VHH binders against Transcription antiterminator LacT (lacT). Designs and how they scored, part 6

Target 1, 292 residues: Transcription antiterminator LacT (lacT), of Lacticaseibacillus casei (Lactobacillus casei) (p24401)
Amino acid sequence: MPKIAQIFNNNVALVDLDNRGQAVVRGRGIAFQKRRGDVIPTKQIEKIFYLANETSRQNLYFLLKNIPIDVVTTTYEIIDVAQKQYRLKVLDYIYITLSDHIYEAYKRYQAGTYQETMVPDFHIQYPAEYAVAKQALQIIATNLGVQFPQSEIKNLALHFINASGEDDGEQVFGKSNEASLSQLVQEVLKRHHITRSHSNGNYYDRFMIHLQYLIDRLQRVDTYAVTIVPEVATELKQNYPQSYKIASEIFDEIKDQLYRSMSEDERLYFIIHIQRLINEAPAQNHSQNDSL
Below, E stands for the ipSAE of ESMFold2; O stands for the ipSAE of OpenDDE; V2 stands for 0.75 times the mean of E and O plus 0.25 times the DockQ between their complexes.

## First folded at step 1 (VHH)

Design e2 (framework vhh_7nfr_2)
Fold by ESMFold2-Fast, scan of step 1:
Structure e2 (fold): chain B 292 residues (1-292), chain A 125 residues (1-125)
Amino acid sequence: as target 1 above (292 residues)
Amino acid sequence: QVQLQESGGGLVQPGGSLRLSCAASGFTFSSYEMSWVRQAPGEGREWVSSISGSGDSTYYADSVKGRFTIARDNVKNTLYLLMDSLKSDDTAVYYCARETVYWDSSGTTYEFDYWGQGTQVTVSS
C-alpha cells in the first residue's frame, strides 16, 4: 500500500510505492489527519500520477515553486487523458507551459479580468487536440471550480499542437540541455541590469520557462509558429523600444548558436516578457493563489 | 509608486452622458495599453474598453460598442472614457487599469497589473 512521503493538502499527497517508485495521489480526504509514513488505502485513490524517475520528481518540485499543487495535478490529469485516451505524443515541457497557462487563466478569471483569446480556430486541422481541450474544460471545472468560456478550448488545444512530438523523457526543467543558451540569455539580461530579484522573481521565472519552450519549439519543424496580430505588433515596437532592443540582442546571440531563421514575430513575442522584467512590481505579502 | 486615480463618476438619467478620467503617475504612461473595467454590485469584473499606448488602436466590449469612446492624452498622462446613451445596465464602479499584453505559448492574453480605486457610475431615473 502507498505510504505518505509528503502531504500537499487534505486531498493530495506524494507517496512511496512498494516498487521503490513514487507517485502523486489525489482523492477526497485521503491525507486528512494523516502524517508522513501513514498508508493510503488504494480504494481511496481517485487519481494516481506515477513519477517514473528522479527527473520526473525534480520537474514536479520545479513546478511547485510557483504553481499550486491542485493546478499541477489538474494539468497532469489533462495530459494523461491526451496520452492514454487520444494517443497523443507530447513533449515534456507541456507540463510546465500548460500548468503556467491554466494558473494564469485561473487568476484572471478569479479577478474578473479574463479576456477571450485572439488565437485562431484550428479545430478542422487538429481534431484530436481540440477533443482533448474540450475534455480539459470539464476537468478544470471539476477540479478547480472554474467554468472557462468555450474560447478557452482554442488556448488549451494550441498547447497540445505546439508540444506535439516524441521526447526521451530525460529533460529536467530549469536544467535543460539548453543550459548554455539559457545562460547566454541571462548574461544579456544582466548587461542591461536585469537580474532575478524577490520583486521580479515570478516574472523572471516565467520568462525562463517560455524561453525554454520557445527554443525547443524553434528546433521542431511541425510546431505552430508564433503569429502576432498586426495591430499588436505595431504597438509593441512603438511602445516598448528598449524591450525591442534587448529582445533583438538576445535573438542575435541565440541565432549564432541556432542555424534557423527566426521570424520578426518571435522577437515581438519576447518584448512582452522583457518589458515585464523591466517593470519592478512590489513583493506580495501573501500569494492569493494559495487558496486553490 | 504606480498610481491610477479615477474621477468623473456620478448619477445620470438613462440616455445621458458622462466623461470619466484617470490620472496616471509613477510610470511611462505612453508605453502602456490602458483599460477600463467595471464591476456591478454583487458581480465580477467586466472588461469595457482598451486603448493602445499611442492611442491609435481601440477595443470595446460588445455591450458598449457604439456608445462608449476611449481616449488618452499622453502629454497629461490621462485616460478618458466618454459614455453616451447610458443604460441602467451600465451602473457599476468603473476602474482604470494598466494593461500588459501577455504572450504565452497559446497566444496573446491580456492582464492588468495595476488598478485605480474606482469611480461610481449610477444610471437611474
Scores: ipSAE 0.000, ipTM 0.190, lowest interface PAE 11.5, mean pLDDT 75

Design e3 (framework vhh_7mjh_2)
Fold by ESMFold2-Fast, scan of step 1:
Structure e3 (fold): chain B 292 residues (1-292), chain A 125 residues (1-125)
Amino acid sequence: as target 1 above (292 residues)
Amino acid sequence: EVQLVESGGGLVQPGGSLRLSCAASGFTVSDNYMSWVRQAPGKGLEWIGRIYSGGSTSYNPSLKSLVTISRDNSKNTLYLQMNSLRAEDTATYYCARDVEYWTSGSYTVDYFDYWGQGTTVTVSS
């Protein structure tokens, strides 16, 4: 019988299990007017996300630093569908990249700044990823109360396509054995007067996470690159010239260290994180993500 | 065994001040980055600020309330001073230990590995 260890909101709680394990549980009103130590009847649990070990718990709290719990559990549910129903093998960093994407899309939709994607349609090449993305759209609507347009399927599918692969066991988010590459990138940022601060700390942390997992991805032989359409590339270069310049310097540094060419499309996709870090106009108006 | 225990919450009048405490055991707060986080009823988690191992602080720029984070190394205790409290500051307040998750040498990027059970602050007349 699960016992509440921590209440996240009326519908989500961290519970202690009888087997000394922990889980995140979700159900309508399951934590309403309850407190730590109270029992949650298993019958009321609509979804359960098991935390197998301390690494799983640390990874949860890492996500919660920047992403609302409802978005985190929605992301967990979507990844469960991909892995269990469609048998997709995905790298652990998808928890970070997908949750970040869903939360940003949510904020843009609420602010009226949501724009249709120009990402190419890959449904013929990646039917399973697109099937997951279609279910993801429905899961997001049910859990978060937002109905994204059908074009969002392409964005969601791209996250699964980009995260294809297998890990040699559970990894702690943010852990890296490429300390020298991280230091070189930090020096590039410092030359542009970008350092971690209270005003950019959340975006800086997200940038470094995406960078570490991009490096990991680029070291894998069987990962295919995705092409960004020329119109999107032109828009990113023209509208965010400082972010483009900084991204180019960073990617040139990575190319030299990894002894492989990085595609223009990989650099352009990453520009959005640098744009947020320096708040470059004509940037989309975003709510502070740690305020929700 | 790592443990964080918050205290000092309670009922406060609007415009009042309150000092929250977080007593740590099983580790030394001055060797770690420490954060304060809050959750208002029916809302998500909101990061308030952190104190770095060296003693400098950083705060959420979206917060309108005046807050100050400090620590007493001799008592292994973290503090959150809140002034000019408003009804919207009603929340459960947590202290959390930030852990280095980037091993890049001189750069430390953190995430929460432990946090306390929380202390509730109610701002009402």
Scores: ipSAE 0.000, ipTM 0.125, lowest interface PAE 17.7, mean pLDDT 74

Design e4 (framework vhh_7ubx_2; at its last look DockQ between E and O 0.01; V2 from the best seeds 0.00; counts 0 for: pae E 3.4 > 2, unsure alone 62.5 < 65, grease 30.4 > 24.2, SAP .717 > .668, placed apart)
Fold by ESMFold2, look of step 4:
Structure e4 (fold): chain B 292 residues (1-292), chain A 123 residues (1-123)
Amino acid sequence: as target 1 above (292 residues)
Amino acid sequence: QVQLVESGGGLVQPGGSLRLSCAASGFTFSDYWMTWVRQAPGKGPEWIATIYSGGSTMRDDSTKGRFTISRDNAKNTLYLQMTSLKPEDTALYYCAKEIEYSYGDTYEIFDYRGPGTQVTVSS
C-alpha cells in the first residue's frame, strides 16, 4: 500500500511503495486532509509515475525547482501515452523540454500573449507524434484548465520528433521521412564523433535543451536579444577550429531550415558548449566498434 | 538561489597586477562552466574567458595572454589573474555562470547576478 512521503497538493503526492521504490501519484483529492505516512488507497489513484532509478528522481527534483507539479505530472502523462499507446522511443531530456514548453505556453496563454508558431507542419512525416500531440491538448485541458489552439499541435509534436532516440532503430513506413532540425544537428555532432553517452549525457542534454530554446525563439514573431559579444573574431576559428566548424555547420542547417541567421552571442554560446562536448568525447579516431 | 559576488578590484598603476575573485553559492559550482565578462564605460559587454569544470579554458586572444582564468571547486570560487594591466583594461568586471534556463521572459546566454568589481588602471 502506497504511503505518503511528501504531499505536493490536494491531488498529488510522492509515495513510498512496498517493494517498488517511490512514485508520484495523482488523483482527485487523494492527499486532501492527509499527512506524511498515511496510506493512499490504490483505488483512488488515477495516475501513477514510478521513479525507477536515480536519473528519474534527479529529473523530477530539477523540474520542481521552477515548474509546478501539476505541469510536471501532465507532461509525464503525455509522455506515458506516447510510450505506451504509440510506442515512441524518446530520450529522457524530453521531460525537461516539454515541461518547460507547456509551462511557458500556459503562462503566455493566460496572459493573452500566446503567439502563433512558425514551426512547419510535419504531420505527414510524423503521424504518430502528431496523434500524441492531439491527445496532449485534451490532457492539458483536463489537467491545467487551458484549451490551447490547434496550432499548438505542431509545437508539441516537434518535442517528440526532436527527442527521438536514434539508436533505438524504429522501423518506419516504406520510405524515409524528412529529418527535423534537431535530428540534422544530431547528425552533425555524430559526423564529428559526438554522440550521447553515459559519461557526457548531462552535457549533451543541456546542449539539446539550448538548441530547442534557440529554435523556439527563432520561430517566434517577436524575438529579442541581449548582446554580450558584438563579434566572433577570426581568433576563435584559429584557436578552436573543431568547435567553430561544428557550430558553423549547425548554423548552416538552421539557416536552411528556418531562413533566419543567428546572433554572434548565439555563436559564442554554441562554440563554448560544443567545445565542452569535444573535451568529453570518447577517444577520437576509433573508426568502428571496439578494437582488438 | 544562485548568488555570485565579485571582489578584488581597485585602483592599480599601469603594468600592475590584480586577482579578481567570484564567490559562488546556491548551485553545484563544479557542474558548470564559468565566465568573466567586462564592461568599460560607454562600451558594450566583452567576453574575456571561460573555464570548464575540469579546468580547461577558452579565452579570446585580445588580452594577449595577460589574463588567466582559474577555479577552485572546493571553495566554490572563480578567479581572474590579471597582469601587465593597461588603462584600456579599466572596466567593471563580472563573473557569470553557465545558464540552465532561458525559455522565460528574457533570453540570456550568461547568468550573471553580482554587482561586479571595478578595476581602474591609472596614473
Scores: ipSAE 0.333, ipTM 0.778, lowest interface PAE 3.4, mean pLDDT 78
Fold by ESMFold2-Fast, scan of step 1:
Structure e4 (fold): chain B 292 residues (1-292), chain A 123 residues (1-123)
Amino acid sequence: as target 1 above (292 residues)
Amino acid sequence: QVQLVESGGGLVQPGGSLRLSCAASGFTFSDYWMTWVRQAPGKGPEWIATIYSGGSTMRDDSTKGRFTISRDNAKNTLYLQMTSLKPEDTALYYCAKEIEYSYGDTYEIFDYRGPGTQVTVSS
């Protein structure tokens, strides 16, 4: 019978299994009025997420550094659906990229700044990924209490399309990458006065992981390009010209090192991540200094 | 220091609706997960719903179609919207401050409970 190792909230706990493994379990009130060492009846468990080894545990805590536990377990549930019900093969980076996406979309929805996607519908080419995305929308609504527009299915599906592939094994999140290309990207950011700091450290680290995922994806032989409507592409370039310029410089570095062309849509994907890094700059202090 | 004050309870007819409020003070409300718990006469406490600091929710199956938990971080207030009330919903309703996940182990789910507000479903 699973025994509580750590309580995250009334509904989520880390448990020790009889086989010396661990798992994250979720269920309504499952940890209510319980303590470490207490047994959780299996009948109360709605979802169980197995942590096969030490790498899996480290990866869980890496996700929890920047993402709320409810978003993390929601992401785990969606990926389980993709892998177990639809037999999709996905890269481990999807745990980071999908949880980042869901949490950012959630925050924008709460702030009233959420915008419906104008990404084209590819359900005919990717029926399984779209079926997963449709279920994901409902899982997100049930778990996080947010009802995204139906157009969000396109965004969720793209995460599965982009993460298509097989890993050689489990990867450790947050480990330093000594790859020359990663260092060149950091140099591009530094050239534009974007460096890792206390105020932007979480966004910077997540951005670097998104870049590692993009690089891995670009090295896949059977990668497909997604096309965004030209009017949308033009609007994004006009609204975020600095971020577009930085993304273009980064993509030029990637092209030079990998000898591969990248789609315009892939550049647009990173504009928002770069814009978040820029938004952490102390613009108000600059304005005050100019006033003097 | 930490204070939670529930209000909005009262007598309501079966099938009626009530909106409970919980006014929080003495802590940074927006940083903490908040929970509604009820205790019916002669029974133990029953968990109803939890809302994360960002607005995500978990609800008990028996009430999830009729009860909605929400929060207003600007007003430091937690809400429970109750619809289609049944005699079985008669209870003292408490709000509680939960401990969010941290990198250290924690075995206390609640830092504090309020005094409660009485809901009576009767004609």
Scores: ipSAE 0.000, ipTM 0.378, lowest interface PAE 13.3, mean pLDDT 76
Fold by OpenDDE, look of step 4:
Structure e4 (fold): chain B 292 residues (1-292), chain A 123 residues (1-123)
Amino acid sequence: as target 1 above (292 residues)
Amino acid sequence: QVQLVESGGGLVQPGGSLRLSCAASGFTFSDYWMTWVRQAPGKGPEWIATIYSGGSTMRDDSTKGRFTISRDNAKNTLYLQMTSLKPEDTALYYCAKEIEYSYGDTYEIFDYRGPGTQVTVSS
């Protein structure tokens, strides 16, 4: 029977499983008046998230440093659905990026400062990711009591799109090798007068996290770069020309200085991150209907 | 000093409604999970509901359809709306503050609770 290793709140606990490692368990009041070492009845467990190894455990704690447990467990549930139900392959960094996204969106929503996304709609190109995202909204509503608008599907789907790939190895979050790539990117950003501020700090940090995991991907020889539909990049270029410019500069510098074999698909991610950082509005297609 | 003060309890007939309030002070109210617990005579404490910001959970179907937990962070107040009250709901109702989770050993989930407010459902 699961024994409590750590209580996070009334509804969530870390448990030791008999001969099966550890898991995070969620259930209504499962930890109420419980203590470390107490047994949780299996019938009370609504969700169980297995921690397969020490790395998984460490990664969980990494997340919990900055993100509430309920958001983290919600993220885990969403990813679990993506993997099991929709058979999506995702890289481990999605746990970080998606958790952070959900948490930040949650905070904004609560603060009344939530803004709808200007990300283009790619549901045709990525139907599975959008389906997962739609379900994610429901899960978020259920678990966190926040009803995001339908436009949030785009943001959530994008996380899955960005994290698409086969993870051949255990990813450890927070590795120090961030220094060269991050520095390079920060220098480019600085040249464009993009600095971390209170107003953009969330997007800035998210970008840095993305870069961290980019390094990991680049170091992995067999990372089949998910071929992003070229049309997506074109659309982003058209809609966000400034973001595209800056992103391309970053891309080019990384490719030239650090990783020559970097996939062109990475530019897309940079565009998205930069667009958020600078809050670039979509370019108005002045279709000059030259009524001639 | 952390203080929790419950109010709104009383005597009510079966089928009646009560709204409990818990006034919180001495901590950043919005940063913590808040919980309602009740204890009937001769019984152990029973978890009812917990809430953080917009997210909430209710114990079971017996209360889920009748009880609603909410909070007003601007007022540092936790609420429990009770409807369709039954004699079985007779208890001392407590407001409790959950601890902040840490990476260390956590043995208890509540660090503070109020003195409670008595709810009596009797015909």
Scores: ipSAE 0.078, ipTM 0.586, lowest interface PAE 2.9, mean pLDDT 82
ESMFold2 (binder alone), look of step 4: mean pLDDT 76; pTM 0.755

Design e5 (framework vhh_gefurulimab)
Fold by ESMFold2-Fast, scan of step 1:
Structure e5 (fold): chain B 292 residues (1-292), chain A 126 residues (1-126)
Amino acid sequence: as target 1 above (292 residues)
Amino acid sequence: EVQLVESGGGLVKPGGSLRLSCAASGFTFSDYDAAWFRQAPGKEREFVSAIYSGGSTTYADSVKGRFTISRDNAKNSLYLQMNSLRAEDTAVYYCAAELTYEWSGDYLTVDEYDYWGQGTLVTVSS
């Protein structure tokens, strides 16, 4: 007999479970005209996502600051498939990076600005990750009403390839284990007049999350490498010279702090995220902040 | 320091009225949804009314038509006007605030509250 602790929309709620803790539940009309404390009949629950502890709940709220709940629960369902059906071990950062990717792809598709992936095909090397990605495409279509092109399988699979590994313990999202390096990166962005604001906060926070994930990945022995076609690399450098300059300065800071060289492909990946920050902070007025 | 301080509680006869106030400090009140909860003697804390940052309101069925919630963002204040009071309205009344999540289509505001006041006692007796 789950009781509503919080309503997210007509179809999704956070519930208190008798002696099981808490969970996010999804079902058609499951929260329609209901209030906190109301009982949800178990038969109406189509999907249930258990929250192991308070850290899991804090992580959910962190995701909700930037990403709609329906995208978050879709991401949870995809990760459940990867872990339970395919036995993939993934780092907790995948909840942030995959939900961010799905939401951005969703927005681009709705706007008619969805573009072909620059990611090479790795299906022979990573058959399980690609099988998950194919199933993910159908889950996204069912839950969000968007049928992505088959090329999206490469992007989804890459997120699982990048997140391969096992965490030592549960991680709190938005907390950097490399606080000093993150601060240095923020100072580089500030030098180029890129600061967190109301208008760019979404993209700024996501960039910092991608950076935290990149740092974690680079410190692991078994990180993979992706190769970008030289023509695409040249195009990115020419079309986004300011973003390339900023990415180069950021990667020089990472190189200095981690005592390792970074690939050109890793630098180019960040150009896209930096360019988004620039686009959301147009003209010199982006320096204004409404905090306090 | 974040604070919510309630005032306006007291003794009132059945059928009477009271106005509760809650003063917020240490955060940008206009960005927060706010609510009143109450706890009667020997009972669990229950929801009374909420007002969202956009001004929309919701009420528990037990108080609908008798109580009115309002806010004044310029004064960082939340109010509860209680009319036609009954013996069963006797309780400690708590002010609560939570950060408003970005609205996206049909998403509802989060009802889990980040900040709480210490409470103010309302006694309805003859």
Scores: ipSAE 0.000, ipTM 0.107, lowest interface PAE 18.7, mean pLDDT 73

Design e6 (framework vhh_7aqx_2)
Fold by ESMFold2-Fast, scan of step 1:
Structure e6 (fold): chain B 292 residues (1-292), chain A 126 residues (1-126)
Amino acid sequence: as target 1 above (292 residues)
Amino acid sequence: QVQLQESGGGLVQAGGSLRLSCTTSGFTFSDYAFSWFRQAPGEEREFVGAISSSGDSTDYADSVKGRFTISRDNAKNTFYLQMNSLKTEDTAVYYCAATEDYLFTPEYWGDAYDYWGQGTQVTVSS
């Protein structure tokens, strides 16, 4: 018998389960004209996302600070497909990285500023991840009402490739950020002429968020088993050499400050975010007539 | 504008043969990969076979491997499922489906398909 603990909108609610657990439930009008404590009939639930423990609940609220609930539940649905239908093992930070990506792509699409990414095609090497990405495109269209171009499949697939691995599912997002290390990373970016601006602020902020979770993870004893097929690693390094160099400098600073070893896959994770920052730099106009 | 239309279904005796056709319109046929799915009453939709956009790759469900053959004819904007050695267990509604080929589509990724036909009934009697 699920009871409403919190209403997010007319179609999405957090419920208390008989097992003392919680879940996010989605269904048309499921929370309409309801209040905390009301029962939701199981028949009206179209999707249910179980929150197994306190860490999962805290992580949900962390996502909701910056991302609309409909994007969060869409991301949950896509990750469920990856795990249940395709048996992909993915690290928990995919909830943050994938939801951030989907929401940013959604905003750009709505604004008419959606641009093709420079992500290479890895479909032969990663058939399962690309199958998930293709299904994700349809889930996004159904849930959010946007028809992304087919090239978006490459972006979505890369998020699953980058997050490959196993963890305990108990990581708390936003825990223990090292302010001094964040400052050092910003200095590395500045040396490469990457600074926060009006035009790149969203990408810059997302990069710093991803960095925060990497730092939080590295400060724990656990090391994630991340696996990226060597061919994809080679292609990312060859196709994005500047981003790889910047990521390497950032990782050297992290290693020096934390005395921790970092995997090559962790470095590859940052290549795409750094490349995004490079791509969003405004064209440098050296004409004296172009300033107002 | 975009349509997929199945034909060739019907009643057939066990051990017999039947050829299904799917005629398409409203898109560039050569850019798409094609698949056949089937659904028996009360059962979930099941993948049957697929052919890549180039025609170089085919894949089949284990239950039909060696008995069914998928092919395509780009000049006719049509693709086919040749069914041989039919069994009563092959009784189902057969659906054709189309998807842009980023990957050759293996067993059951039906939700990834862009277009579907209306279905054609195949009944195999003992």
Scores: ipSAE 0.000, ipTM 0.104, lowest interface PAE 20.4, mean pLDDT 75

Design f1 (framework vhh_gefurulimab)
Fold by ESMFold2-Fast, scan of step 1:
Structure f1 (fold): chain B 292 residues (1-292), chain A 124 residues (1-124)
Amino acid sequence: as target 1 above (292 residues)
Amino acid sequence: EVQLVESGGGLVKPGGSLRLSCAASGFTFSSYEAAWFRQAPGKEREFVSAIYSGGSTTYADSVKGRFTISRDNAKNSLYLQMNSLRAEDTAVYYCAADEWYDSGEYLGSDYDYWGQGTLVTVSS
């Protein structure tokens, strides 16, 4: 029987399971007038989201610093649908990138500043991801009380397309034979001997998060701008030529897929994150700059 | 200073209607979960209805279909529309609010803030 470890609000709690695992449970009033250690009857649980390991718990608390719990659990429900009903394999950073996207869209909708996406329609190439996105739109409406326009399906689908993959995997399970942007970026990194591992997993995931933020920003045409001072740009190019080359290859893939031009400053922003990945990955072609 | 002030209580005949109001001040009401409780003479306080910041509602079985909870965040107010009142609805009604998890602070299952109560008497 699940026992309350932490109450987030009257409808959502973190529970301890008999197997020493934890889960987030949601249900109307399930935590109301309850305390830590109390049992939550299984029949009152509308949704349960298992936290399989320490990384999952860390990701949850990271999200809760800036994102409302109802947005987080809505995102968890959408990802659960993708994995269980559509059998999509997605990388763990989607919990962070999708939560942030939904919350940003929610805030823009409430402020009256929501704008339709300029993302091309890829529903023929990615039917499963689009089916998930259509269902996600309804889950968001039910849970958060906001009805986004149909064009939001393209944004939601792109998050699943870009997060397609397996941890430590060279395989993309359940993906079409046409490469996704996320897969193309990962292939560029792999050609330079950068793959997700136990030693670089956190930095790899952060890189993918920053990549998704860049993609979202390019699609929304917002006021968020990356500006690198010329002196710093010169230093980054000269001191980290491998990272600059990798960033340039990634830049070209993004430009081709999104039909949007990126500034030199935006490309240079990648150098910092790529260099961090190089520093944490086992060195195959060791150099003085790669050790920094 | 956080304050919740109830109003709208009074004497009403069985089958009548009454609307309670709760005015919140000293905090961002729109981010809070809010609820109504009641306590009849000589009895323990019991739950009546709750409304969460997202607008979802829950009701005690004894009032379901007769009472409607609502909120107006622009006015920092919580309401309880009571219809088809019965003698057993006679009680002091309390407004309560609890902060929704937003900043990373642990929130309890008990409501942190309570009003002083407003008396509702249902008799002929």
Scores: ipSAE 0.000, ipTM 0.102, lowest interface PAE 20.7, mean pLDDT 74

Design f2 (framework vhh_7aqx_2)
Fold by ESMFold2-Fast, scan of step 1:
Structure f2 (fold): chain B 292 residues (1-292), chain A 125 residues (1-125)
Amino acid sequence: as target 1 above (292 residues)
Amino acid sequence: QVQLQESGGGLVQAGGSLRLSCTTSGFTFSDYEFSWFRQAPGEEREFVGAISSSGSTIDYADSVKGRFTISRDNAKNTFYLQMNSLKTEDTAVYYCAAEDYGSDWFEPLYSYDYWGQGTQVTVSS
C-alpha cells in the first residue's frame, strides 16, 4: 500500500512504495484531508509515475521550481504514451520543453490571449509523433480542463520531432556536462547586471533551461529550423540594442567553447528572452539607449 | 526574399464567383501550411481557411463553409481560394499567409507569419 511522503495538492502526492522506491500518484481527492504517513488505497490511484532512482526524484523537483505539479504530471503522462504505446525515443529535455510549452499555452488560454497556430503540417513524415500529439490534446483537456484548437496538435508534435533521439537515461536537469559553458553565460549576464532575483526568477530559470536545450541541439542533427521575417529582425536589432549586444556575447562564448556556429535567426530569438530578463531585472545600473 | 503574392481580386455582383490565387517564392512550397485571412473596413482581421502541407486537412471559418474552397497546386507553387455564392458581407481585403513556426525553446507560442500584400474583393448588391 503506498504511503504519503509529500502532498503536492488534493489530487497529487509523492508516495513511498513497498520495496519499490517512490512514485507520484494522481487521483481525484486522493490527498484531501490527508497527511504524511497516511496510506493511499490503490483503488483511488488513477495514474502512477514511478521514480526509479534519486536522479528521477531530483529531476521532478527541478521541474516543480517553474511548473505546477498538474502540468508536470500531465507532461509525464503524455511522454509515457509516446514511449510505451508508440515506442518513440526522446531526449530527456522534452520533459522541460514540453511542460514549459503546455504551461505557457495553459496560461494564455486562461487569460484569453491564446492564439491558434498554423505551423507547417508534417504528419506524412512523422505519423507517430502526430498520433501522440492528437492523444496529448485529449490528455490535456481531461487533466487541465482546457480544450486547445486542433492546430495545437502541430505544436505538440514538433516537440517530439525536435526531441527525437537517445541519451544515457541518467541526465540530471540543471546539471550538465556543459556546466562551464552555462557558468560563462551566467557571467555574461552578470556583467550586464542581469542576475536571478525574486522578480525575474521564473524567466531566468526558463532562459537557462532553453539554453541547455539549445546547446544540446547544436551538438546533434536537428530537423527544427528557426526563421524570422526580415522586418522583425531589423526591428529587434534596432529597438533592443542592449539585448542584441548581450545575445552576441553569449553566442560568441558558445562558438568559442563548442566550435559551433549559430544562425542569425537563433540569435534574434535569444533577444526576446534577454529583453524580458532586462524588463524584470532591477532598474539599477541598466544602460539606456545611447546616441552612439 | 520570401514572397507571397495574391491575384484574382476585383468587383463582382452578389451571387457571383471569384478565384483568388497566392503565388509563392523563396521557400519550399510543399513544406508549408497555407491560409487565407480577410479584413473588412473597420473590422479586425478574420480567419477564412487553411490547407495543410499534404492537402489532406482543410479548415474553414463557419461563415464561409460550403461556399468557399481552398486548394493547392504544388507544381505551380500556388494555392487558391474559390469563392462561390458571394455576399456583400464578403467584401474585404483578402490576404494569403504561410506559417513560419517559432521556437518554443525561447518563447512558447511565438510565431512569425509570411504575408501577402492583400487583394481587394468588392461584392456589389
Scores: ipSAE 0.000, ipTM 0.114, lowest interface PAE 15.3, mean pLDDT 73

